# Designs tried in a protein design chat: miniprotein binders against q56419. Part 71

Target 1, 326 residues: q56419
Amino acid sequence: MEGRTLEEVQEEVFKRHGVLVPKKELEDLAKALEEAGLLLTEKVEARLKEEEEKLKRERPMRLAGLSYPEGEREARAFLEAFRASYPGEGEEARVLLMPHLEPSRVPEVYGAALAALEKTPPPERIYLVGVAHRPLKEKAAALPVPFQTPFGPALPDLPALQALDALLPFELFNTPLAFREEHSLELPLFFLKGRFPEARVLPLLVARRSPELGEALKVVLRDFPGLLVLAVDLSHVGPRFGDTPLTRTLAEEARRRDLGFLERLAEGEPEAALAFLGANPTRIDGVEVVASLLPLLRERKGKVLAHRLDLEAPTLSAVGAGTLVL

## First folded at step 22 (miniprotein)

Design y_2
Fold by OpenDDE base, last read:
Formats: structure tokens, C-alpha cells, sequence
Structure y_2 (fold): chain B 326 residues (1-326), chain A 105 residues (1-105)
């Protein structure tokens, strides 16, 4: 089989499902089928369908034993250590903005989130809004299944999810495979479940700004009150992300944009926060999430609890992370 | 050309997976990025584009760094530096030299 046929199949599967199938796996399948093209695509689609069917039951941990401990005892010790890394006190949150970056890179920022959660009465439900790092079929999506954590499963709020779906002009329950490895939900959920073991969760992903999502959530929150969590990172600068090496000027610009964004959110001016970023030259991750949630962020006053621009010296690059309470 | 199109597709998605792998610490995602970068490298070598070749080699070094494989990271950084020096690609020279300095025991 000419390499062109396998490449076409790989790109087609990616376009249709947002899933990259390794070339080696495609080669093995092609050899087994003795036929190329349609049969290979059908076989791949059948396998992906099986994976989707598994995700209808539960979303297993993907980062346990990597980014956080798998065992409950070790996971609790991990939470306590992260909380200890932030020396300040938290504030009660109705809205929490926190990172989804690998926790060990910005421990005090996660510590600040935990500090805020300590001052927050246990919610009945958590609206967890992450960033889709893979394509979605729609602007936003949800996965209405239990998410596994070291503290037990985070159970979905099915009534609230159903109410949200009913108010959206698109199917909310789309692209289940996008949730399979999405860290923007898994990482913050570890901390949230550890602090609020009884809270139900609405795991939401945003790929593109959806004003409809914010309007729908505003209505749903009236009947289904809960904590809103924005799991977003801030600036991504340096060669790793397509910029020049981190300089004092670039670092100052990244910090200025990160803090200027967070401060305007803290003043209850989310439109001003977006306008302040303009073309977003430092690539703040959370722009599409904030743009989707404008109705929920307006007129809320809060406080920036933590910010870090984490340097990766080998690549002269940096990532911004912050914790904001509203 | 078809090769140019394929290279752009590979390189774009490899960087996306590299970012995801960096942010999550997921080695499986990093390995996917590496596979795409390696295929992109083969195209760059075949088409004779030293700037793309040097750049892809540097990104491979980054991906192996993220996996915790300092030996392979050094190997790819050295190769990136070699090609960049031969062709006068100042940007990649700077990046590769910096990575090698930080990876020195």
C-alpha cells in the first residue's frame, strides 16, 4: 500500500473524529485487511465507536500516577502539600478561575485555589468549564458520565446537564472522545473532588466562544445553583509556543496581560478584560471560555489570589497561571 | 505540493500534541507528537529544507525533554545545532545551544 493511502485515512479519521490514529496501527490494520481505503476506515471507525461506548459508562483517570497520585491516601497528602504551598488565606468563591497546567509547575496557584475552596460552602454541584485542546463538533460539549478520581467518581448532575442541553441551539452531548484524555477537566477535578466529595459535576469543554452557552448557563444556574469553575491557563510565550526567547520585555508583557486580564475580571468587567487583550499576542488560553461566560462574569467583584509565570529554561519559554475568586 | 501540505499538517498537529503533552504531563500524548515530528522530519530531509529540518529536530529535542529522556533530547538538539550552523539559521542555533547548556550535567 502506497504511504499516501494511509496518510489519507489518518487525516480523514482526524477530520471526522478529532482522533489521531498512529501510522503504525494503521499499517498493522492494513496488513490484516489485505485491502486499503474504505475497509481500513471502517475498521478504525468501528474501534472508535467501541471507545465511545465505553465513555458512555465512565471516564477513567488518565493522569493518575503521573500528574497526581492514584491512591486515596497519597492523593490526600498531595492536596495538603499543594494547599501548604500557598501561604495566604482564601476567599469565598461563587466563581473560581484556576489553572489546568501540570500541577507541579505552579503549585502555589493550585494552593490558592484550595485556599478559596476552604472558604467556600460545599456546593451541590460544580460547573467545571475547561478548554478543548482537541476539535469539537460544536462550540462546546459535555460528557454526562462519572469521572474517576482517587477520591471516588465525580458524578454528573444529569438534571442540570439536561436543562442546559434543552436551552442550547446545538447538541451539548457531542464529541465524547474529546473528553477521553482532556487534562483541562481531569486536573482541576482532582482538587475539586478532593475538597467537595459530595458535589455533582457538569464537565464542560469550550472549543470556540459560545455566547449561547453563557446565556443558557445563566438560566440553568437559577434552578440549579452551584460553583462555577473556569479551568484555564494564561499566557504562553517563547520558542515552544512560536515566539522569540523569553526576555525581560516579553515576560513583563506576559505578566501585564495576565494580570490586566484577571484584574478586569475581578472588577466584574469581562468585556473590558477581552478588549484589553485585543489580538491576544501572548496567547492567553482562557479567552474563548471567558467569552462564552460573559453573562455569568458581569458585575461580579473578586480578587486575584495568585499568579505565576513559570519559566522553562531549556526552551526559554514560559506559561502564565492564575487563581481568581469572584 | 502534496508533500508541503502533508508537512504543514504534521507539523501543526505535532505542536498541538506537544503543547497538550507539556501541559498534562501525559507521555502517550508526547509519543504521538514525536511520531508526527519524525514523519515531518523525513519529509523535510527528502525535500531538502534545512530550516524546517533544524526546527523539527529542535521540537523533537523538546518532546524528549518533556518525556524525561535527556539523552535523546541532547542528541536531537545537537543535530539541530549542526544543521543550523551549517546553514546559518541563527534562531535555531540560539535555541539549540540554550537547550544543550541546560542539559549539561
Amino acid sequence: as target 1 above (326 residues)
Amino acid sequence: TEEERRFRWLFKHAREYLREGYESGNPRILRLAIELFKEALEIAERTGDPEREALVLWYLAVAYLDLGDKEEARKYAREALRIAEEKGIERVIQWAEQMLRELED
Scores: ipSAE 0.804, ipTM 0.928, lowest interface PAE 0.7, mean pLDDT 93
Fold by OpenDDE base, fold request of step 23:
Structure y_2 (fold): chain B 326 residues (1-326), chain A 105 residues (1-105)
Amino acid sequence: as target 1 above (326 residues)
Amino acid sequence: TEEERRFRWLFKHAREYLREGYESGNPRILRLAIELFKEALEIAERTGDPEREALVLWYLAVAYLDLGDKEEARKYAREALRIAEEKGIERVIQWAEQMLRELED
């Protein structure tokens, strides 16, 4: 039987697990096994299974010392600096929309989120809904383990997670490897854990719109009240994202879409917010998350606290970020 | 063709990893993007598609920029510019020139 090529194995592993194994690593493994194809796939799968087993215990920090400080003292100073970058006052949040972009790019937007958290009574639990940047086996997923932070582990709310799983038509606890390096959870969680050290967390990822998730969460929130956090970015425009260079016209369009989206959410009209985007030509990141959480966003009025379209001059590209309280 | 399919797969996922790397600052993810772009580049070179070649070279420059390696970023941007100028690929000329200007000390 003509053995699968290394490329075929790589693509198959990616399709099955959402993990890209470097070709060089596959080559090294193949050399060690004397046989390519099935044997290589089995070995890769065994290794990935071992990694999954590790993730059953805890999710370690991946961005400590990079996007935020690893040490607690330095991490607290970091939080204070970000809070200071936003000159305004926050409002009490029942729902918080905040970015997951690298914090240094949009400090005042994270500062606005911190300002809102200052006005928010400590929740028993936080429903943290991020964007899956890697494929999931299902439309959404959760990882029911402690997430490490400089402030100690963010502990999962297992009873609430189990209640959510029971209401979904699919297995919630799927694709654990997708959580391993997902920054859309890790970055917001730094700020959330720093502000609410005793809150339990439900770390959720959305890959595709799941109306079932929103309906299930609406039920779960009755028995398990908490803060809902949408960790989403806004427009992605310019050559980096396969678009034309940022012009005044393109920037104005990106801002119009970002603000139009946020304002409609602030008015309690999430369906109108989605409809306003249409085909989403400026690639607002949070569309699938919002589309999944419609039942939780309806009729809630709030306020846009911050917005930024952050320019990357070397690539003539920009990313939108915002903070919204409901 | 199989090469065309493979190129599209590589280029798509390389851009996805590049986006993830950009948003997170995770150097491991950026390195994965670079590996995929390099393989895509080899295919573009072999198939004789200068537009794809120039484009991939520019994305490699972006990835190295994200890693904080300005020297490698300049190198790939210059190569992207060279090919783009030779073949009249105006968009890549503009992008590569801009990157080089911003990377000049």
Scores: ipSAE 0.785, ipTM 0.925, lowest interface PAE 0.7, mean pLDDT 93
Fold by ESMFold2, fold request of step 23:
Structure y_2 (fold): chain B 326 residues (1-326), chain A 105 residues (1-105)
Amino acid sequence: as target 1 above (326 residues)
Amino acid sequence: TEEERRFRWLFKHAREYLREGYESGNPRILRLAIELFKEALEIAERTGDPEREALVLWYLAVAYLDLGDKEEARKYAREALRIAEEKGIERVIQWAEQMLRELED
């Protein structure tokens, strides 16, 4: 560690733990270590261990007061407003695909999810599968702790999580720090917990497609029935995402790709849905989750309830979001 | 080179954090993206790469737009435009002009 630059420490910590420590924080720690005669990397490692231990007890709200209200009364009013944004009726879901994009950008898409939940008998547990935005040590991960919400803690289904872990060729409980800021779980969970306050949760993340996860989940779901939720976004197009500016033609292609993907899923043909995307030219976010969960999606027919390609004029960019019930 | 490797690392992860911040509405993540973009900008300036400089400035404008800081967003978009016009970087000219038109109010 002697002679390492702050940049080398930052990158090594990211490689080892999947955590980006800002350079200013490293600078402050370096000054403290010179005063105390300690190595910078030892101090960073100790702090990360402390944060990991906290996450092994509970996962706090990170987006309360930002993307949804902190208080329970306000949070219930928030749910009502989102449901009202979708004027239609839902359908019963055994599998629900819903977005994880900031809710105010696609209110009727979240409203459609709430409409589906209204028609869905309260499940004993929810298998919530999000997209890892930080590196995982394995293809997938879970965090078997309560996730705090304005509606109370969403308790983990420990027996189902342990059964899942036992069936996988890797340790499922492998990267607690990746869950700290993960909005693909927190944003959908707000809506799910608000409608199903008694359901336990299996909070799952996919970083890279894992056929093993889908096979294991098919077994676990038969013994531990519940609602399967795919918390994924669709197309990402435009300069914000390293692409050419949005034109009418590109927007039409993104909508076509989003809807074609969802419609093939609704036909019970998830392999055809993935094949339809080819090289995934509009960067649909949900492909790794769908590819992992093929055994749970085959031959399940359903319906697309909502879709929006959310356009952002200042950046000529767009993100697609949809609601699908199977 | 080490600077080339560092720039690519910074730029890649800054854009990943920008996307995450945009999707979540989380200002803490947006500020992490900004810090990475600012270091990337320093490298682009030091290595005399105006295309990278203009591009990073535009992404800084996007990050401040996501934070709701229109004044900073306009500042970085104008600087991106200035460099892009001086050096003929057509895509950044188009992107910056679009953003500035939308932020006039």
Scores: ipSAE 0.792, ipTM 0.914, lowest interface PAE 0.9, mean pLDDT 92
Fold by ESMFold2, last read:
Structure y_2 (fold): chain B 326 residues (1-326), chain A 105 residues (1-105)
Amino acid sequence: as target 1 above (326 residues)
Amino acid sequence: TEEERRFRWLFKHAREYLREGYESGNPRILRLAIELFKEALEIAERTGDPEREALVLWYLAVAYLDLGDKEEARKYAREALRIAEEKGIERVIQWAEQMLRELED
């Protein structure tokens, strides 16, 4: 009766749209569609198109009430609590590397980022570069719409985004659905918008290293100066990530790789930082972003403000996070 | 085989979504990972692969732990341990025992 299986539909939808729909959801839709006499593929396609049209207008909060408070007053108190968890002073940043790991796991690392922002003159715009957790149609993407936050909408810097798009050999505004759930933008943005409420944002994702992106950004930043933020995590080790259980030796190696990577970036040597990782055996998350942004990182010296390898005893696994100013 | 290809595809993406849900604190993504692991488990059961069964059950326990559902996490970890002990799957025995010790508190 049907020309393809639910498994084939699941995989075809993923190939076409980068969205993996669970088989159970397809079963439920198929039962409802049979009762109504409608085609499963038409319903799935219409749903995805509707979501895509909504993302052309704005990107709503997905993590409010989960990773940060929904209300503005509570959100401001939350931001101040994170600053308090880092007892040190920051340093002015033209480039800031900060995590996108759930903030309660590494509070002092986010606090260090806030300390750096205290020393940073309010920028006109923020170039926020995260890691795509969904496939992109190109090596990189942007979404030129307001991103909602508890502090109000983070407005896109449309002139800078259009200038960037014009310089790339691919269309920058290419995969709106990839932004729908992307925490590598949403979590850092909470802290950035809370500290710089008037700054506009360029929300950027990297899926695969793009030298073209870095060269284009170097040109755009000259004409549209602002704060560059690399929103990346570091090592991912242990059974949670397909590794052997965390041992003292593996934890020491992950910490060594995280800090060696950050220290070489702090010396203005991003190529050396990448070379230091080799095959990247501890799965540092920031490699593709750093590799894309080499022209913006070369010869820019700075300081590592914080690092934490967050250990999880039940799974014998860990994730590294750090704060670097350049 | 087609079953092997599909298991690997599901297992790969389920673990990616598990990581994403863990990193973001997003229960919607964690539930997606759970559904994909359940699909992968059905394949492992149907193909009679106890190593894959035990492994996927352990990842289901991790996903429920991330959701804050310690009861479900213990349930899946015990099921993973039972299969792993019966079939001598040493890594899953080790992983499940560690998780169950930690969830004791």
Scores: ipSAE 0.795, ipTM 0.914, lowest interface PAE 0.8, mean pLDDT 92

Design y_2
Fold by OpenDDE base, last read:
Structure y_2 (fold): chain B 326 residues (1-326), chain A 105 residues (1-105)
Amino acid sequence: as target 1 above (326 residues)
Amino acid sequence: TEEERRFRWLFKHAREYLREGYESGNPRILRLAIELFKEALEIAERTGDPEREALVLWYLAVAYLDLGDKEEARKYAREALRIAEEKGIERVIQWAEQMLRELED
């Protein structure tokens, strides 16, 4: 049997698990085994299984000391600074749309989210719906374990998660490795845990639109009321994302798409918001999340609190971010 | 060809990891992107595709920029610019020149 190449093993592992194993790591493993191919795959599979077993206990911080402070005192100061970056007042949220972009890029947008949270009574639980940047086995997934934060662990609401799983036509607790480094949950969770330390959390990821998720959540929310948080970014434009350099025209289009999307959501018309984007030419990443949560967004009126199109000058690219309360 | 398939796979996933790294600030993810781009670059060099080579070099510059390594970012941006100028790839010329301007102290 012609031994599989390291590249074939890498691609196979990625296909099966959505995990990229560095070639150097594969090389080191292959050297240790003196054989490539099946034995290497088995060793990689064993390692991934060990990582999955760890994720059955807790989800460690990955961005502490990078995107936010690791220490609690410093983390609280960080929250205060971000809140201060938004000069306005918030509104009570039943649904909060906020970014998952690296916070330093859009501080006032996170500040607006914090302002909204200040006006929001502490929820018993937070339904935190992020974007899967890695493949999921199913359209959506959850990880029913504590997520570490500088403010202590965000504990899962197991009863509510189980109720949700029971209503879905697929296994909710799938692809645990997709949560290992998913920033779309970790970054917003920092702010949410800091504001609501006692709230339980339902960490959810959406890879593809799932109407079933929205319908199931609508039922679950009756018995398990809580704050719904959509952790989504808006437009991604410029060479970094495969476009031409940011021009006034492209920036205006990105802003038009972002604001038009958010405004229609604020009017309680999520279907109109999706229709407005059409083919989504500016690559708003929140589309699949919103499309999954339509039953929860309908007829809810709210307000756009903040929006920013953040320019990265070295790459002539930009990312949109916004904060919406419903 | 297998090389063409492999290049497309590498380049696609490298860009995905680069996006994730940009959004999160996670240096581990950026290093994964760099690894894939470097392998893609080797293929582009071997196959003699200067457009792909210049493009991958620019993306490597972006990845190193995201890591905060301005020196390596400048290196790859200069190399991207060189190849792009030699072959008349105007878009990469523009992108590389812009990056170099922004990386000047």
Scores: ipSAE 0.790, ipTM 0.925, lowest interface PAE 0.7, mean pLDDT 93
Fold by ESMFold2, last read:
Structure y_2 (fold): chain B 326 residues (1-326), chain A 105 residues (1-105)
Amino acid sequence: as target 1 above (326 residues)
Amino acid sequence: TEEERRFRWLFKHAREYLREGYESGNPRILRLAIELFKEALEIAERTGDPEREALVLWYLAVAYLDLGDKEEARKYAREALRIAEEKGIERVIQWAEQMLRELED
């Protein structure tokens, strides 16, 4: 059975109870458990298929009432509070890098994104590129359905998504279940939909760097212009992430790596930004997205609007977040 | 062994789910991480591996901290500390003492 041979089970039963169960009976029991386990597996598979079919029609809110309010009026007030936490001015963005970390941990970083959106003409569509936290069947994926928000559904840009799919050497619409809980799309989308209620969305996930995605997006953006959003976090350091405890020196290093990465992106040098991180010892999670999107980031200069390394004292761990406009 | 393989699988994926739950604030994902850590703890106890036991207890404390359940977080951190002090597991002593210090009101 579970990590034991039938002989071991027989001997354990004899030791505990003084009863010898014939090996044939143990074989029959093991087979019955296997068959029962198979039936349980069939029920699980049926439930997952049902969930997958629902996701092929729409993606419901998963974090309403948790990370942001359920009600539209409360959601608008919430969004304005985040803008107020960043007193500075934004700049027009053709490309926006913003976090996907729980907003209450880095409110001024999300506020800086809102400040940038204030300066940005309403786009027809938003290319929202997040980080897959579940395995994808391919290097990247999209889900071409409405994403629900407190501000109404964010409608997919189906023509742009179809054009992108046609240019890729793999099926773009490949892993619906990976979107079910994906906060790297849902959290940024709340802010984007709140500011641009009429923009359509291309909800994209990257699992592993895909140069072909970047080249395809460069072509698609010519015919379907819009706002490109990289929804990524920066350093992940400390015991929470399998590291040693954060000291002052290690925190300074994480900040230096975050800012060095962002500044090189701001100089239009995404290859240099990636090279600066080397083996990425502080686990900046934006690396695979940036590496996929090189053709869209080269020679595009801009400005870092905000950065925070959010220290969690009980675990001596931290996550970095930043706002960059290009 | 199969138990060694199962423990490593559980511990790896529990930490990945913990990270996702922390980043998203999603209690459903945090509870899944807790489920995986609890099975991993069961294996560590059964196989007599105090370093793994103390580590998993500390990660359980982190998961309950993320859920906002300070009482459960303190409970698991104290148990992690007890085992770590008994067996001289220095990093978990440091981690658990830090957490308990911060959770003192």
Scores: ipSAE 0.793, ipTM 0.913, lowest interface PAE 0.9, mean pLDDT 89
Fold by OpenDDE base, fold request of step 23:
Structure y_2 (fold): chain B 326 residues (1-326), chain A 105 residues (1-105)
Amino acid sequence: as target 1 above (326 residues)
Amino acid sequence: TEEERRFRWLFKHAREYLREGYESGNPRILRLAIELFKEALEIAERTGDPEREALVLWYLAVAYLDLGDKEEARKYAREALRIAEEKGIERVIQWAEQMLRELED
């Protein structure tokens, strides 16, 4: 049997699990096994299963000491600095749209989110919906474990998560490895946990639009009320993202798309927001999340608190971020 | 055709990891992107596709920039520029020159 190449094994593991195993690691494993192919795949799968078992207990921080401070005292100072970067006042949120971009790039946008949270009564639970940057087995997923933060663990709302799972046509608790390094949950959770230390959390990821998720959540929210948070970025333009260099025209288009999207959401017209984007030529990140949560966004009026198109000059690229309250 | 398929797979996922690394600041993810880009580069060099070679070199420069390694970023940007100038790849010339200008200050 012509043994599978290391490249084939790598691609297969990625396809099955959404995990890239470095070629060097595969080479080392293959040498240790004296055989390549099926045995190598089995060994890799066994290791991944062990990692999945670890994630059944807790989700450790990945970005502590990088994107935010690891220590609680330093983390509190960090929160205060971000809040200070936004000169405005917030509004009470029932739904909060906020970024998941590296915070230092758009501090005032995170500051606006903190301002909104200051005006929001402490929720019993937070439905935190992020973007899956890695493949999921299903359209959406949840990880029902504590997420570590500098402010202590964010504890899952197991009853609400179970109620949600029961209403979905697919298994909600899928692809645990996709959560291991997902920043779209970790970064917003830092700010949310810092502001609402006693709130339970439902960490959710969306890979593809799931109308079923929105309908199920609408039902769950009746019995399990809480704050809904959409952790999404906006436009991604320029060569870094496989586009042309940022020009005045491209920047204006990105801003127009971002603000037009947010404003229509603020008017309680999420379908109009999606329609406004069309083919999404500026690659707004939050489209699949919004498309999944339509029932929860309809008829809710709110306000855009902040927007930024952050330029990366070395690559002539930019990313849009915004904060919206509903 | 197999090399072309492999190149496309590598380049696609390298860019996805690069995006994730950029957004998160996670150096592990950036290193994964770099690994995939380096393998893609080897294929481009072997197959004699200077446009792909120059493009991948520029993306490697971006990845090292994200890691905070300005020296390696400059190295790859210079190599991207060299190939792009030799072959008349105007877009990569522009991108590489821009990166080098921003990294020299």
Scores: ipSAE 0.791, ipTM 0.925, lowest interface PAE 0.7, mean pLDDT 93
Fold by ESMFold2, last read:
Structure y_2 (fold): chain B 326 residues (1-326), chain A 105 residues (1-105)
Amino acid sequence: as target 1 above (326 residues)
Amino acid sequence: TEEERRFRWLFKHAREYLREGYESGNPRILRLAIELFKEALEIAERTGDPEREALVLWYLAVAYLDLGDKEEARKYAREALRIAEEKGIERVIQWAEQMLRELED
């Protein structure tokens, strides 16, 4: 600790907590601590603990006024606009796969999810399973607190979360800081809470595939029935993602892989869907979520309602998104 | 080397944050990515690695594009292009020219 560089502190904090603090922020803190004679690492640790304690009480909106409106009236109008962007009818969902990509990029894909929710009886609870964009201490995690939305707080289903935690070989409530900025929960939750204001939520993240999670969820769902939502994106192609520029051929391949994956899921064949991806050359997101949830996806047939490969000309890159009901 | 390892670590995570910021529309995460790319750029400049320097500059342009700051995006894309043309870094030449074409009228 003594004599450590800012770079070493940055890396050690990331190793211990999964939080990457920019060097500029460490420099500012180090100047304040030098004046006070305190060790930089201890002060960083104290700040992180304070943030964790706040997250143990609630998870505030991080994207209000950015990706969706902050006010309830505007938020409801926003939902209606998205529904209108999808002219079709939905199907009842017992399992819903929907994106977590910024909604304005794929409006009809979110609209299709809304159409499905219109046909779905209001559930008592929603199992919302996103993709961890920060490291988790375990393969999966939950945060058992209210998540704020423009439609009011999405309350946690504490009995179901406790039942799930009891069945896992690791503590489920293990990485509160990973939820702080996690859009894969916040963006779908906006749409879900807007349509099901009375439903409680199990906000879950997967970092690495966990067969244990899927088996435990199968048991919990028997006692605590609800809607299962997989909040995942599909192909990621082009220089934005560290690869070569998108060509017409690569775009068609990405579409084919996205749809082939979704169609196999729709046939109740999640193992075949994963096998179809092989080495996953178009980097379909959410593979770890699907691989975790196999017991809940097997033999469940359904329909692909929408798909878009959203192309971005300045970077010759694209992201795929889809809506699937099972 | 230690600087090569650290560059790779910063660059990897900066790109992950850039993706996250792009997917979420969250400017706080995009600014985090920018700070990490700037740190990576310092290493590339210090170690005299123009390919890495040009590449990081292009990713900085992408980050500012995601923030909606087209002037900064053009600035960084032009800087990436200058270095890439001087050193013959063909992929960055192509990427920067594409971005600049799309950002002009």
Scores: ipSAE 0.801, ipTM 0.918, lowest interface PAE 0.8, mean pLDDT 92

